# Designs tried in a protein design chat: VHH binders against Isthmin-1 (ism1). Part 15

Target 1, 164 residues: Isthmin-1 (ism1), of Danio rerio (Zebrafish) (Brachydanio rerio) (q5ege1r286to449)
Amino acid sequence: LFGVDTDSCERWMNCKSEFLKKYMSKVATDLPSCPCFYPTEVAYSTADVHDANTKRNFRWKDASGPKEKLEIYKPTARYCIRSMLTLESTTLAAQHCCYDDSMKLITRGKGAGTPNLISTEFSADLHYKVDILPWIICKGDWSRYNHARPPNNGQKCAENPQDE
Below, E stands for the ipSAE of ESMFold2; O stands for the ipSAE of OpenDDE; V2 stands for 0.75 times the mean of E and O plus 0.25 times the DockQ between their complexes.

## First folded at step 4 (VHH)

Design v03 (framework vhh_brivekimig_d4; at its last look DockQ between E and O 0.66; V2 from the best seeds 0.00; counts 0 for: pae E 3.5 > 2, grease 24.4 > 24.2)
Fold by ESMFold2-Fast, scan of step 4:
Formats: structure tokens, C-alpha cells, sequence
Structure v03 (fold): chain B 164 residues (1-164), chain A 120 residues (1-120)
């Protein structure tokens, strides 16, 4: 290890990784890939979208409303969507995908969606403790956070510019 | 103040069953998801199972899926873990948890847990 860990963000990443190791590995293989463009049907209702990698259909919901606080948590995103839990889900996780004002997937940087280890449909309180609090502990350092929670680009969508 | 009291542990032979209980007080139990976490001697904590506020969604670690059943009775502020087909590797101190923070960070645990020993 790198000596005495006085950085709260580094401490969190190490402890959380070990405790949730098995769970996080399941999440990485069970969630759908983000669509490369914002699916407009989601704005009106939930939408079913087939995921080629898992060969399953997933139900998506709009996550762009005022309650999502995008200006705080995803400051360059205009739209976001979240995959929905089903009774067949093997994890409590939800895929989170965010899009720019041209409705194109944000693949990196502070506006990029990252998997929610705990869906808000399961528990808003537990989601906060597992997903939001670590972001706060890392002081909004998107580079470090995105290293630990990489944005999903399973469909190989066009990459955003590296310099933001 | 949040209080969680686990009970129901004991010594059982492989293949046996136990039912753990967690009595909750100091918060609106029905408004929070609950989890079971275990820690085997000399090992780190493992997230075993979780249940949503209404009981509509559950989670199980692969190591216990098909053998353990989590449930809750919101009228009694009580969480349960039914453990069937117990194995020696299930031997651990079992904790119920409201927010998992005690297991994600280096904080002191607020409850003592209940010991489950599976041995022949």
C-alpha cells in the first residue's frame, strides 16, 4: 500500500472495494450498455430496449427531472436515464446514462453517467450511502471517481473529447 | 438513536437450519431497506442479503442464494434471515444493518451481532 492513508477518498475506495467486491463484479456483468443517443420514448413513459451484450431487454426510465439535481451531480448533462429493477434482477444496481444537449451519450468527464450500485427504486437512503456519499468524500474529483466507477460505453459510442 | 439487536444464532450441524431475528428501534423501520452482513473469524465483512422497505425487492450473495431467505415484519419492527442447508463456511458473526456505512468505512459497529457456528 502507499503508506498512511490520510485521504478520505482513497480510504473509501479501498474499503468499499473489498466489502462490495463480489457484488460489484456481478453488477459489471448484469447491467445493460448505455444507448448511444437519448431514447426519446423514455421522456413520455418507460421504454424497453434490447441489450446486445447480455441478449436481454431492459426497461428504462427518464432520470432528468428536478429531483435528480443534474446541475450538481452531472453538471454537463442535459438528459439522463436509469435502468429499472425487475423481479429477475440479480443485483440491486441500475445503469445510469447521461446525454448532452445534442442527445449524444457522454462517455467521460463529470457529466458522464456511472452505474448506481444501489438503485433508488430499491432504497433512496441506501443509494445515498453507497453511491452519493463516496462522491462527496472524493470532493467531486471526477477523474478519481470515474477511475473507480467507469462510465458505461459497451456499445462503443463516439468518445467525448479528452480535454474538457 | 438507532438500535439494532440481533438474536437467533447458535451451534448447528451441517445441513441444519437457523432463523435469525433483528429487533429495530429508534427510527421508522418501514421507511428503510435493511441488510444482513456477516464476518467470519479472521475475514472481512461480507454483504449477505438485503430487502427493500416493503419487501418487494431482495438481494442475496451468490454464496447463500437458494439457501437463505430474508424477510421483514414492519408491524413488529423486525428483520429475519431464514438459513437452510447450513455449511461450515456459513460460520460467522451475523449483523443486521440499516445503512452499511459501518462496513464500508472504518467505524465501530453499533451492535454485537449474533454468532452462528456450523460444525459436525
Amino acid sequence: as target 1 above (164 residues)
Amino acid sequence: EVQLVESGGGVVQPGGSLRLSCAASGFTFSSYAMSWVRQAPGKGPEWVSAISESGGYTYYADSVKGRFTISRDNSKNTLYLQMNSLRPEDTALYYCAKDLSEFLYDFDYSSQGTLVTVSS
Scores: ipSAE 0.659, ipTM 0.841, lowest interface PAE 1.2, mean pLDDT 84
Fold by OpenDDE, look of step 5:
Structure v03 (fold): chain B 164 residues (1-164), chain A 120 residues (1-120)
Amino acid sequence: as target 1 above (164 residues)
Amino acid sequence: EVQLVESGGGVVQPGGSLRLSCAASGFTFSSYAMSWVRQAPGKGPEWVSAISESGGYTYYADSVKGRFTISRDNSKNTLYLQMNSLRPEDTALYYCAKDLSEFLYDFDYSSQGTLVTVSS
């Protein structure tokens, strides 16, 4: 997929396929904004949260379990959540939000969640290829990854952390 | 070798219906979620619909929601797209896709697609 003779990370970052462009445009309108605080009910089941930007209710599930390998991919995050696919979804994407020990949204940096173009609910394999593999290709350079996949702060939560 | 062969395209009037099929071979069909992608003349390709491995979950782009129905028969290694209430803007070459990552990052047609033309 990515040439051997080129920085694969840069190639991924600079990918501007029409398919991707259109899809990401839809993702931007399809996904909910990250809650400013970790919805604690997800620890027990799922949380239904109204999103003011889309004027729709979204269900969130916890994404902090061992399978998420937060220690690797989100090393400063204590909690993460993902929005769930519904019948109203117009893409296969899921919002991904991560929170610190105080359950405050991480809005930037290596611990910040970023939109998943493919929800794990649809395909774990495709999620890996589309969302995780690029991170690996970029050798965990969260700065470059986040440039291509900016963390969501649609609710204009306080910047966190302050020093990044 | 993975092979996907689309069929069922044709010319229909607005409001008409078509049913597309995709015959899959070269991989364990039932183990993969599948999608339909289309490319209208002069436009870039776009995602249309997707279905989980078992067929239990289906998803649609806003442009086709309520009009199109994706389904699959794993015993026949076949993916379907029932298209109702067709519109001129549905005119496109339709592809079935096993791996959307190929479309997202390097759109390379692995199949010939099937042409759907909606015109009065």
Scores: ipSAE 0.875, ipTM 0.932, lowest interface PAE 0.5, mean pLDDT 94
Fold by ESMFold2, look of step 5:
Structure v03 (fold): chain B 164 residues (1-164), chain A 120 residues (1-120)
Amino acid sequence: as target 1 above (164 residues)
Amino acid sequence: EVQLVESGGGVVQPGGSLRLSCAASGFTFSSYAMSWVRQAPGKGPEWVSAISESGGYTYYADSVKGRFTISRDNSKNTLYLQMNSLRPEDTALYYCAKDLSEFLYDFDYSSQGTLVTVSS
């Protein structure tokens, strides 16, 4: 009966919006899979990477800068990247991938990237409201957040970390 | 206080064109991404198009890409949807929306919308 904070996160996790369900299904189908290793070219430019699952090329940019606040939102990640929007994009979403200090994809846990339903390129404010605010509402509980927004491992990269 | 008034709907033959307008008031229009959403008879709502605050980025559903063009005029607080090559499946009530985040999580259909009918 009591427990407003838990109730708010649970309500977000269990949103029954038909529109959201269809949009998230489209996002899961149309976004590129995360590369298994951090493409080091993004440290000084963008990287063009072919995605076998969608048979499209995607451009990626670094998402590791101080505005990302990785120490708060992805505490075990050292590097992150986001896919860039193009004229061929079918959603407003961006794939988000995070990597450990060995540059290996983090596939689960508190450092794993999760798809952004709204790319920061489209609107940083809307991204905050749609992707970040729910994390805050859930008080940074990454396990609940990742249940609603599963990290991508479409390329079947080695599980990382092994056994949380 | 916040008001969104859609206009420009009507009856048109297949292959025709219509231009929808959405006049906004009661908020700082240029600070919000804007969207068009439609609902066809007997179907759930569909996110048709969106445009970023400055107009630098746009989004289109696959069903309308190449045929519809979203635009905005921040000096007139107005959002537009140019609809070309209309098809019977485009028949729907069209709504404009301030900030899609409320519609992604909770849909609210309190606005009146503008009806588009494409009939043979």
Scores: ipSAE 0.349, ipTM 0.703, lowest interface PAE 3.5, mean pLDDT 85
ESMFold2 (binder alone), look of step 5: mean pLDDT 81; pTM 0.824

Design v04 (from e08 with S50A G53E L59Y T98K S100L T101S I102E G104L V105Y V106D Y108E; framework vhh_brivekimig_d4; at its last look DockQ between E and O 0.53; V2 from the best seeds 0.00; counts 0 for: pae E 2.4 > 2, unsure alone 64.7 < 65)
Fold by ESMFold2-Fast, scan of step 4:
Structure v04 (fold): chain B 164 residues (1-164), chain A 122 residues (1-122)
Amino acid sequence: as target 1 above (164 residues)
Amino acid sequence: EVQLVESGGGVVQPGGSLRLSCAASGFTFSSYAMSWVRQAPGKGPEWVSAISESGGYTYYADSVKGRFTISRDNSKNTLYLQMNSLRPEDTALYYCAKDLSEFLYDEEFDYSSQGTLVTVSS
């Protein structure tokens, strides 16, 4: 696969290491489910939120500020949150959840959060290379990006209608 | 120019211990996650462990969990690997590197130095 593909996005989608395959399978069991509504506990960074799926408590931080550039990366989202790494974490990943004006989880489309394979708490530089740069290489094509990294649907949340 | 200099390797018997060091220069060490990578004779590079910028978070390959401890001293621009309960299969040249992106995307590992040789023999 090395240099055979002429499309950089296509190369990213098709060329995944055995390390990445094993890592992604661990991420699925390590990350908390997105809360169906924006948790008020995020306003108080010391509050733990229990996740029923993993049987663990997680701290969340707000990811809605100007530096997140939601108008570019999550254009229909009003609020986003990111889970924090813990000593119980079995990967370097962080959950990313985005919400609409009514504080309801966005489950599909360009405003939906996608898991960060590398938490910014571990390395901002590695996060950029692994999570942000592929999206840029795919030129913001959410259809192609979401094929490789599906958005977070949350657990037992009412699903949003298909984007039109 | 980024420079990484590994040291601390040697010959030990199975069950022994070694402490590896990596002296970093040419970049802002405290701003990057760091890794240890090894290459056994006749094999390709294998990622061993990684540590966050602050040293607060670590990640280990399954083969070394519970035996190896990665740490860093940002005031000395130095990365460490404490290796306990060494096994013959740990025999390799050990390298320090920035992050672990080469392993995530099946990219060629960039050797920045000669590494330090660890030999575990009976």
Scores: ipSAE 0.511, ipTM 0.795, lowest interface PAE 2.0, mean pLDDT 81
Fold by OpenDDE, look of step 5:
Structure v04 (fold): chain B 164 residues (1-164), chain A 122 residues (1-122)
Amino acid sequence: as target 1 above (164 residues)
Amino acid sequence: EVQLVESGGGVVQPGGSLRLSCAASGFTFSSYAMSWVRQAPGKGPEWVSAISESGGYTYYADSVKGRFTISRDNSKNTLYLQMNSLRPEDTALYYCAKDLSEFLYDEEFDYSSQGTLVTVSS
């Protein structure tokens, strides 16, 4: 995807696509902030949560199932959630938030969720190519991945964990 | 080989309407979500709208929401974009896209399709 003569991870991290830049700008305003605590209602259905930053309500669904392969991609996370696409969405993106055993938001590190530029609701294949494949290309280097895709802490939740 | 051929572009006055079409071939059209992307003169490309495989779900950029309608006919392998209440800022070359990853991670906008030109001017 990124050629053989260059560090593909670095190339991805430093991608200067104008499309990406503009899209990311929209994603930043379109997505809700991560709740500080895991909304337990998602375990049974979905959770509707008001986002103070966007002044909109968002629906969240659990993303902790086996298909998410948290043991690989978010090894320190116990729970993860993803925002759902709605008629109010202005992008195809989904917020992705992950939580520890105490259901507290992981704000940094290898267990932290990061925004999905393509929601699985729109296309699992595109989600894979756009959001997962770069992680693989970076060989699971969460530090580099998170640099390009910073975890969300829009609610200014307590830093977790205390150290990376 | 994947082929996407856009059509329906033209010159319209502000407030006018156009309907774009995209004829798809070379892949199982009904198995893929599709998008419209546009590039205005002197600007970078931007995502416009998307539709799920079955057409059950549609999504729009804020700039076109309420004015544009994306649809598809899987029996005809065709993607559509109904554009109403057109504005000068809608002037652009419009592309249909199967794989947005090509747009997201390509530094140079090099799409195989020719696009269809929409010009909105008084």
Scores: ipSAE 0.866, ipTM 0.926, lowest interface PAE 0.5, mean pLDDT 94
Fold by ESMFold2, look of step 5:
Structure v04 (fold): chain B 164 residues (1-164), chain A 122 residues (1-122)
Amino acid sequence: as target 1 above (164 residues)
Amino acid sequence: EVQLVESGGGVVQPGGSLRLSCAASGFTFSSYAMSWVRQAPGKGPEWVSAISESGGYTYYADSVKGRFTISRDNSKNTLYLQMNSLRPEDTALYYCAKDLSEFLYDEEFDYSSQGTLVTVSS
């Protein structure tokens, strides 16, 4: 009766924070769109990519290393990238894009990247609490997570995976 | 125990400047991103600014961009907020914070300190 929320996943999914809603809206307009193909330069350095929607250049770095734990968090992805923060960044967020074995953007499903509301460059601890814990609280239910954090396909890349 | 002590508030005319300080103890200051949060009378808390562990990255709310500057000195365990071009709507009790993840999702913030009052009038 006292109105206590006892399901942590449902509490996160039903969040009514005005701040979070405004922040997510700004993230959606500020972050670059995911490239349709993995930019292979990031395997050895960073890649500079112009983003038509925001009219800004973004640097991207590889996000495929062991600390990313792709086997757990993005099980069908072979490669991922993350956009880098700059002095001109208007949020703490980073775009996150994942790619299959053929280096094509995964646009939906359990391997699709989703935007990080807090970049690992800003704070690994806050990133974990804000971006990772909700996925864990929802027991790895990628469909719930992706509903709240839709994978980016602003470049209208070919649907991947294709219809099953 | 974690302790955060804010100082540097006061009364200032519109267009004036103030520099807030936050003295931190009881934890490894350099390992945490830090934030400033403010609360005006009768309003909910507002996330004003944040700074990464090393100070390399910052965040500002739209209401304060270009007027406020966050900084930190990890050798002194101190967080700062330089406030320029102050406006009456900046009047609030200002707090520093070690962890803001609950605020982002529930807008509930743990005020473990008294904060420092900034009043912009006249």
Scores: ipSAE 0.456, ipTM 0.750, lowest interface PAE 2.4, mean pLDDT 85
ESMFold2 (binder alone), look of step 5: mean pLDDT 78; pTM 0.789

Design v05 (framework vhh_brivekimig_d4)
Fold by ESMFold2-Fast, scan of step 4:
Structure v05 (fold): chain B 164 residues (1-164), chain A 124 residues (1-124)
Amino acid sequence: as target 1 above (164 residues)
Amino acid sequence: EVQLVESGGGVVQPGGSLRLSCAASGFTFSSYAMSWVRQAPGKGPEWVSAISESGGYTYYADSVKGRFTISRDNSKNTLYLQMNSLRPEDTALYYCAKDLSEFLYDLTPEFDYSSQGTLVTVSS
């Protein structure tokens, strides 16, 4: 059913493999919810953060450094964090959470984090091809991207106003 | 050019074991995560297992977890899959892969990075 002239962004969004669909379903149960505020333990790299949804503890890494290029990929975010892989993980995914100047979770718009299907801890190359390249082929269209991968709103966090 | 050559398949009885190998060339093997993918006759491909560049992180599909072990030897540019407690449902062509993006997005009906794969048949 794919035509030669089918838009690459449409192919990624609408004609995903059954394999990807099954994997994404597992990601939803494997990943922690985003904390509603930037967790201070991430700054000190000392403690696990308990996640009520999975009933497990997760370590988080700061993802706000210059290599993350937030000004390009998450332009309204000031801080981001990424969950760490564990030996108990059932997927290769990492949760990605981004926060504003007040350290409050960004729940919508171009600054909102979305789950990484492939953690950079597992493979930077595969992460780029699975998570970043689709965003690029959709020309940074966050509305289309967010329909395919809803932004990470956490559970029970107050929603931000719509930022288009 | 990237080349991946699978071997080690064969015919075994249920409960048997096989060790698959994938010889990699044409790229810096130690810089890439690697995966095993299988395709049973008449079925779509299934992602079986994956391993990070250093071997520190691994992934297993629920269907094989606890029975299969993925490993790599970066000094020999070789990927392995140790398959224990084999079941008739494990009968498939097995492929190793460096890049899963086209497979994940269903941009091709077949896994083309390996032209042959290695056949595993579990007789019952």
Scores: ipSAE 0.432, ipTM 0.722, lowest interface PAE 2.3, mean pLDDT 78

Design v06 (framework vhh_brivekimig_d4)
Fold by ESMFold2-Fast, scan of step 4:
Structure v06 (fold): chain B 164 residues (1-164), chain A 121 residues (1-121)
Amino acid sequence: as target 1 above (164 residues)
Amino acid sequence: EVQLVESGGGVVQPGGSLRLSCAASGFTFSSYAMSWVRQAPGKGPEWVSAISESGGYTYYADSVKGRFTISRDNSKNTLYLQMNSLRPEDTALYYCATDLWSGYFEEYDYSSQGTLVTVSS
């Protein structure tokens, strides 16, 4: 349903002002690493998880429900989670982690979680414009979209096989 | 139609303070996150601060953190920026915006004329 707009995708990539480039760089150091296996504690919304890379505690919420449209946005993912904003956050970003049927982190491909530059907790509208709309515009070249995003494999989890 | 009207700019000496206002109309203000963006002469736009719909979350650029405070009054459809300890490098036209990112800067207008802040001795 969504056509590929190569010119708009290129404009989005090139339109990163020095300030937005700096923001994206800060996002890479502000976000927690994805757990290598789906944390079942996410079902209990009060669970705090310590992140070794940032040396901070984070709360996670489930992002696997029908409203997430995983069949469209993360077609090989079975489960996804999103990190919550904290008082120590230096950006508005949220980590997004997706897992396969074996509850193992998807580290590459269309099912891999893509860090949200703007958390839905901050603004659903701004999140759509910053995270979703560029992905829609660049959907025909998802690798370009993912190249511009911070990585979600900070814990050095085992890599998934690359699609050929 | 979205209308945003900035005010409160002026000339101050280094170390001074100013409070900017943005009056919003034509949309449900309380349903949108708001941002302050500035553009210094000969420079590109810089994202200064942002605030969530409820006011519960805020963001500040490193250059203004600890000196500027963003706030909003949803009952008055008004966004504020309290600027303290002003420096010459804060000299710029200040704009409020609901849609900085999807505007792609050069392709979309800020919809408003902005308010000028000059910090000089």
Scores: ipSAE 0.215, ipTM 0.556, lowest interface PAE 4.2, mean pLDDT 77

Design v07 (framework vhh_brivekimig_d4)
Fold by ESMFold2-Fast, scan of step 4:
Structure v07 (fold): chain B 164 residues (1-164), chain A 121 residues (1-121)
Amino acid sequence: as target 1 above (164 residues)
Amino acid sequence: EVQLVESGGGVVQPGGSLRLSCAASGFTFSSYAMSWVRQAPGKGPEWVSAISESGGYTYYADSVKGRFTISRDNSKNTLYLQMNSLRPEDTALYYCAKDSWSGYTEEMDVSSQGTLVTVSS
């Protein structure tokens, strides 16, 4: 609505402030790696999932429902999950992971999950302004969005071919 | 129509304490995350702290972690910042902000006045 021009898109996509640079560095060490396969415990349990990279346990929520609008924001994804904030969290961020119809992690492209800079558990409205509105302002330019917020491919997960 | 009024600033000696308040009106305070942002003389804005809608989650800039405590009282529509062990480098104009994140500071999310904190001998 307000300032939906090309300059606005550039402003939202660039990590220009010193705060953003420090925050992105912390996000890399604070968030869990995406599991290589959709964890079934997310659907039926609040069980902790251990993350080898951070040496911490995390709980995950399903992010595949109609309100997530996957056909718009992650058009090739079948399922997505979002990590939950913990008392050990050092950022407001949440990991976002998306999976294909075979339950395998999407590691690149328009269907790949990208970190939410603001968890919906912290603030649904702030999440919208920081994570969703930039996508809208840039008119769904997923390539530009992913450049600014690289997908977490789960480290040791099999890479999806770019042309497949 | 959204109004935020900061208060509680003043002059204090290094090592002292101050408690800032932000009175909110014109919106449903309990539905929004709140932040404190400061601007030191001649410097750009620096995000200080943020608190979730319920107050269940709080976050701090490394420069203030362990010294400052953010809190809120949704029944009084008031945001607080308890500042302990103040240092000369904490000298700044302090603003409260609705749904603000300093990396994306826009015209819509900034308070109009602020409250001045000066730490000096």
Scores: ipSAE 0.261, ipTM 0.599, lowest interface PAE 3.6, mean pLDDT 79

Design v08 (framework vhh_brivekimig_d4)
Fold by ESMFold2-Fast, scan of step 4:
Structure v08 (fold): chain B 164 residues (1-164), chain A 121 residues (1-121)
Amino acid sequence: as target 1 above (164 residues)
Amino acid sequence: EVQLVESGGGVVQPGGSLRLSCAASGFTFSSYAMSWVRQAPGKGPEWVSAISESGGYTYYADSVKGRFTISRDNSKNTLYLQMNSLRPEDTALYYCAKDLWSGYSYGMDVSSQGTLVTVSS
């Protein structure tokens, strides 16, 4: 095993291996930007959406159902979507975007979506261990989690106020 | 008891091929994504390839893409890595893993003994 601290949350957030550093760097360039408004037609259809920043097409699926437990993990979000893996994917990651009651992208704070290092489409089990379990270990410390995995605002959507 | 047993390593000339196998037991193999990880002498570990539970999705590190093929047989609880066009830089201990990170750290947990692959002329 790689080096560890006695604070479990601190160990997860700050003691990163070369393996994880390289992977996370690739994730940043592999994922689509979050649309500024919830794209209902995309979440409920098989339509591809072109991402101008990566110049690739992506499919999205709804991530707002009961199993997502938004009231726990994204407590101010009403809707969320997750990007799907494609043949052009260079990582196993998925973009995660969350939206408020007005269907506007949440760009910061406890309700903002954060990239999944492991897509649930690839492995629900590995996603849980890599993305969800660290959240639980950090006891829902969203500010620490968001620092390690910042919410996407690649389309430069209007930012919501910082949470306090 | 969870067990992962790698085999198929050996000494091979550059340009040669090897097929690695990982026999899994003690857990529901078909419910886990599986990975191949390697560690060259004096270097850190590298994630070589990964495969989803069903085998429908695969991942390859840039260093091996187009040369290696990962596959699995859920009926036999076995993971495979077909390695073609081997290069000296592929020399490493190869590990089969179901958990890439320990629960409390960013470190990788490879609990198997691994199989040695040496590519030399």
Scores: ipSAE 0.236, ipTM 0.593, lowest interface PAE 4.2, mean pLDDT 80

Design v09 (framework vhh_brivekimig_d4)
Fold by ESMFold2-Fast, scan of step 4:
Structure v09 (fold): chain B 164 residues (1-164), chain A 121 residues (1-121)
Amino acid sequence: as target 1 above (164 residues)
Amino acid sequence: EVQLVESGGGVVQPGGSLRLSCAASGFTFSSYAMSWVRQAPGKGPEWVSAISESGGYTYYADSVKGRFTISRDNSKNTLYLQMNSLRPEDTALYYCAKDLSEWLYDAFDISSQGTLVTVSS
């Protein structure tokens, strides 16, 4: 249903694929809410964190290292974390949350984390094609990209675990 | 060129089992995650199952979870789907896919042959 287009980013953003719509709908209900503050203990441990919104437990992994290239993809973020796939996962997606120098969740703008439709834990190649390549096609236009991939799925942050 | 050849479909009774195969060639099979997608007559495509490059992670749609098992043999460049407890609603053409990004962002385009599964009494 797509004709000739001169703007690849606009074409990507306006994709009306029923397949994508159904998958993104499932992603919104499958992912945990980002913690309000960077969960230092949780991000470096195997501890499960209960997410009240999904009624599930998740593990989080640090995503702040050199291979993440935050200076390019999330230039105002200091720390980022990614949720891990679980046996209860109904999609291949991972939540991506980024934090400022004060360890507070960035909820908008170029430093805000956006959901990965395909977890790097599942496939680095498919993640690149589904999540990174569209960002490149949009030439780093965070406003357009974040409109299609809302930070924290537009939800409120989750209170950090008390036993952290 | 990339070639994916599905096989193993057929006609079975409700409660029966089938094992689908997908023979891959023209690319490094072990470097790609693989998926099974199905399309029932008159309906849109449904993502059924997926498996990581090594086979360490799998995904199943809610409609097939507990009944279907995806697996792969990287030494044979072959993807499998074991289907148990088949239901009439599982009737569809089944396709294996290498790059789901094409299915996610473009209008669905069926270029592969697929394999037909019919569940009827």
Scores: ipSAE 0.521, ipTM 0.766, lowest interface PAE 1.9, mean pLDDT 83

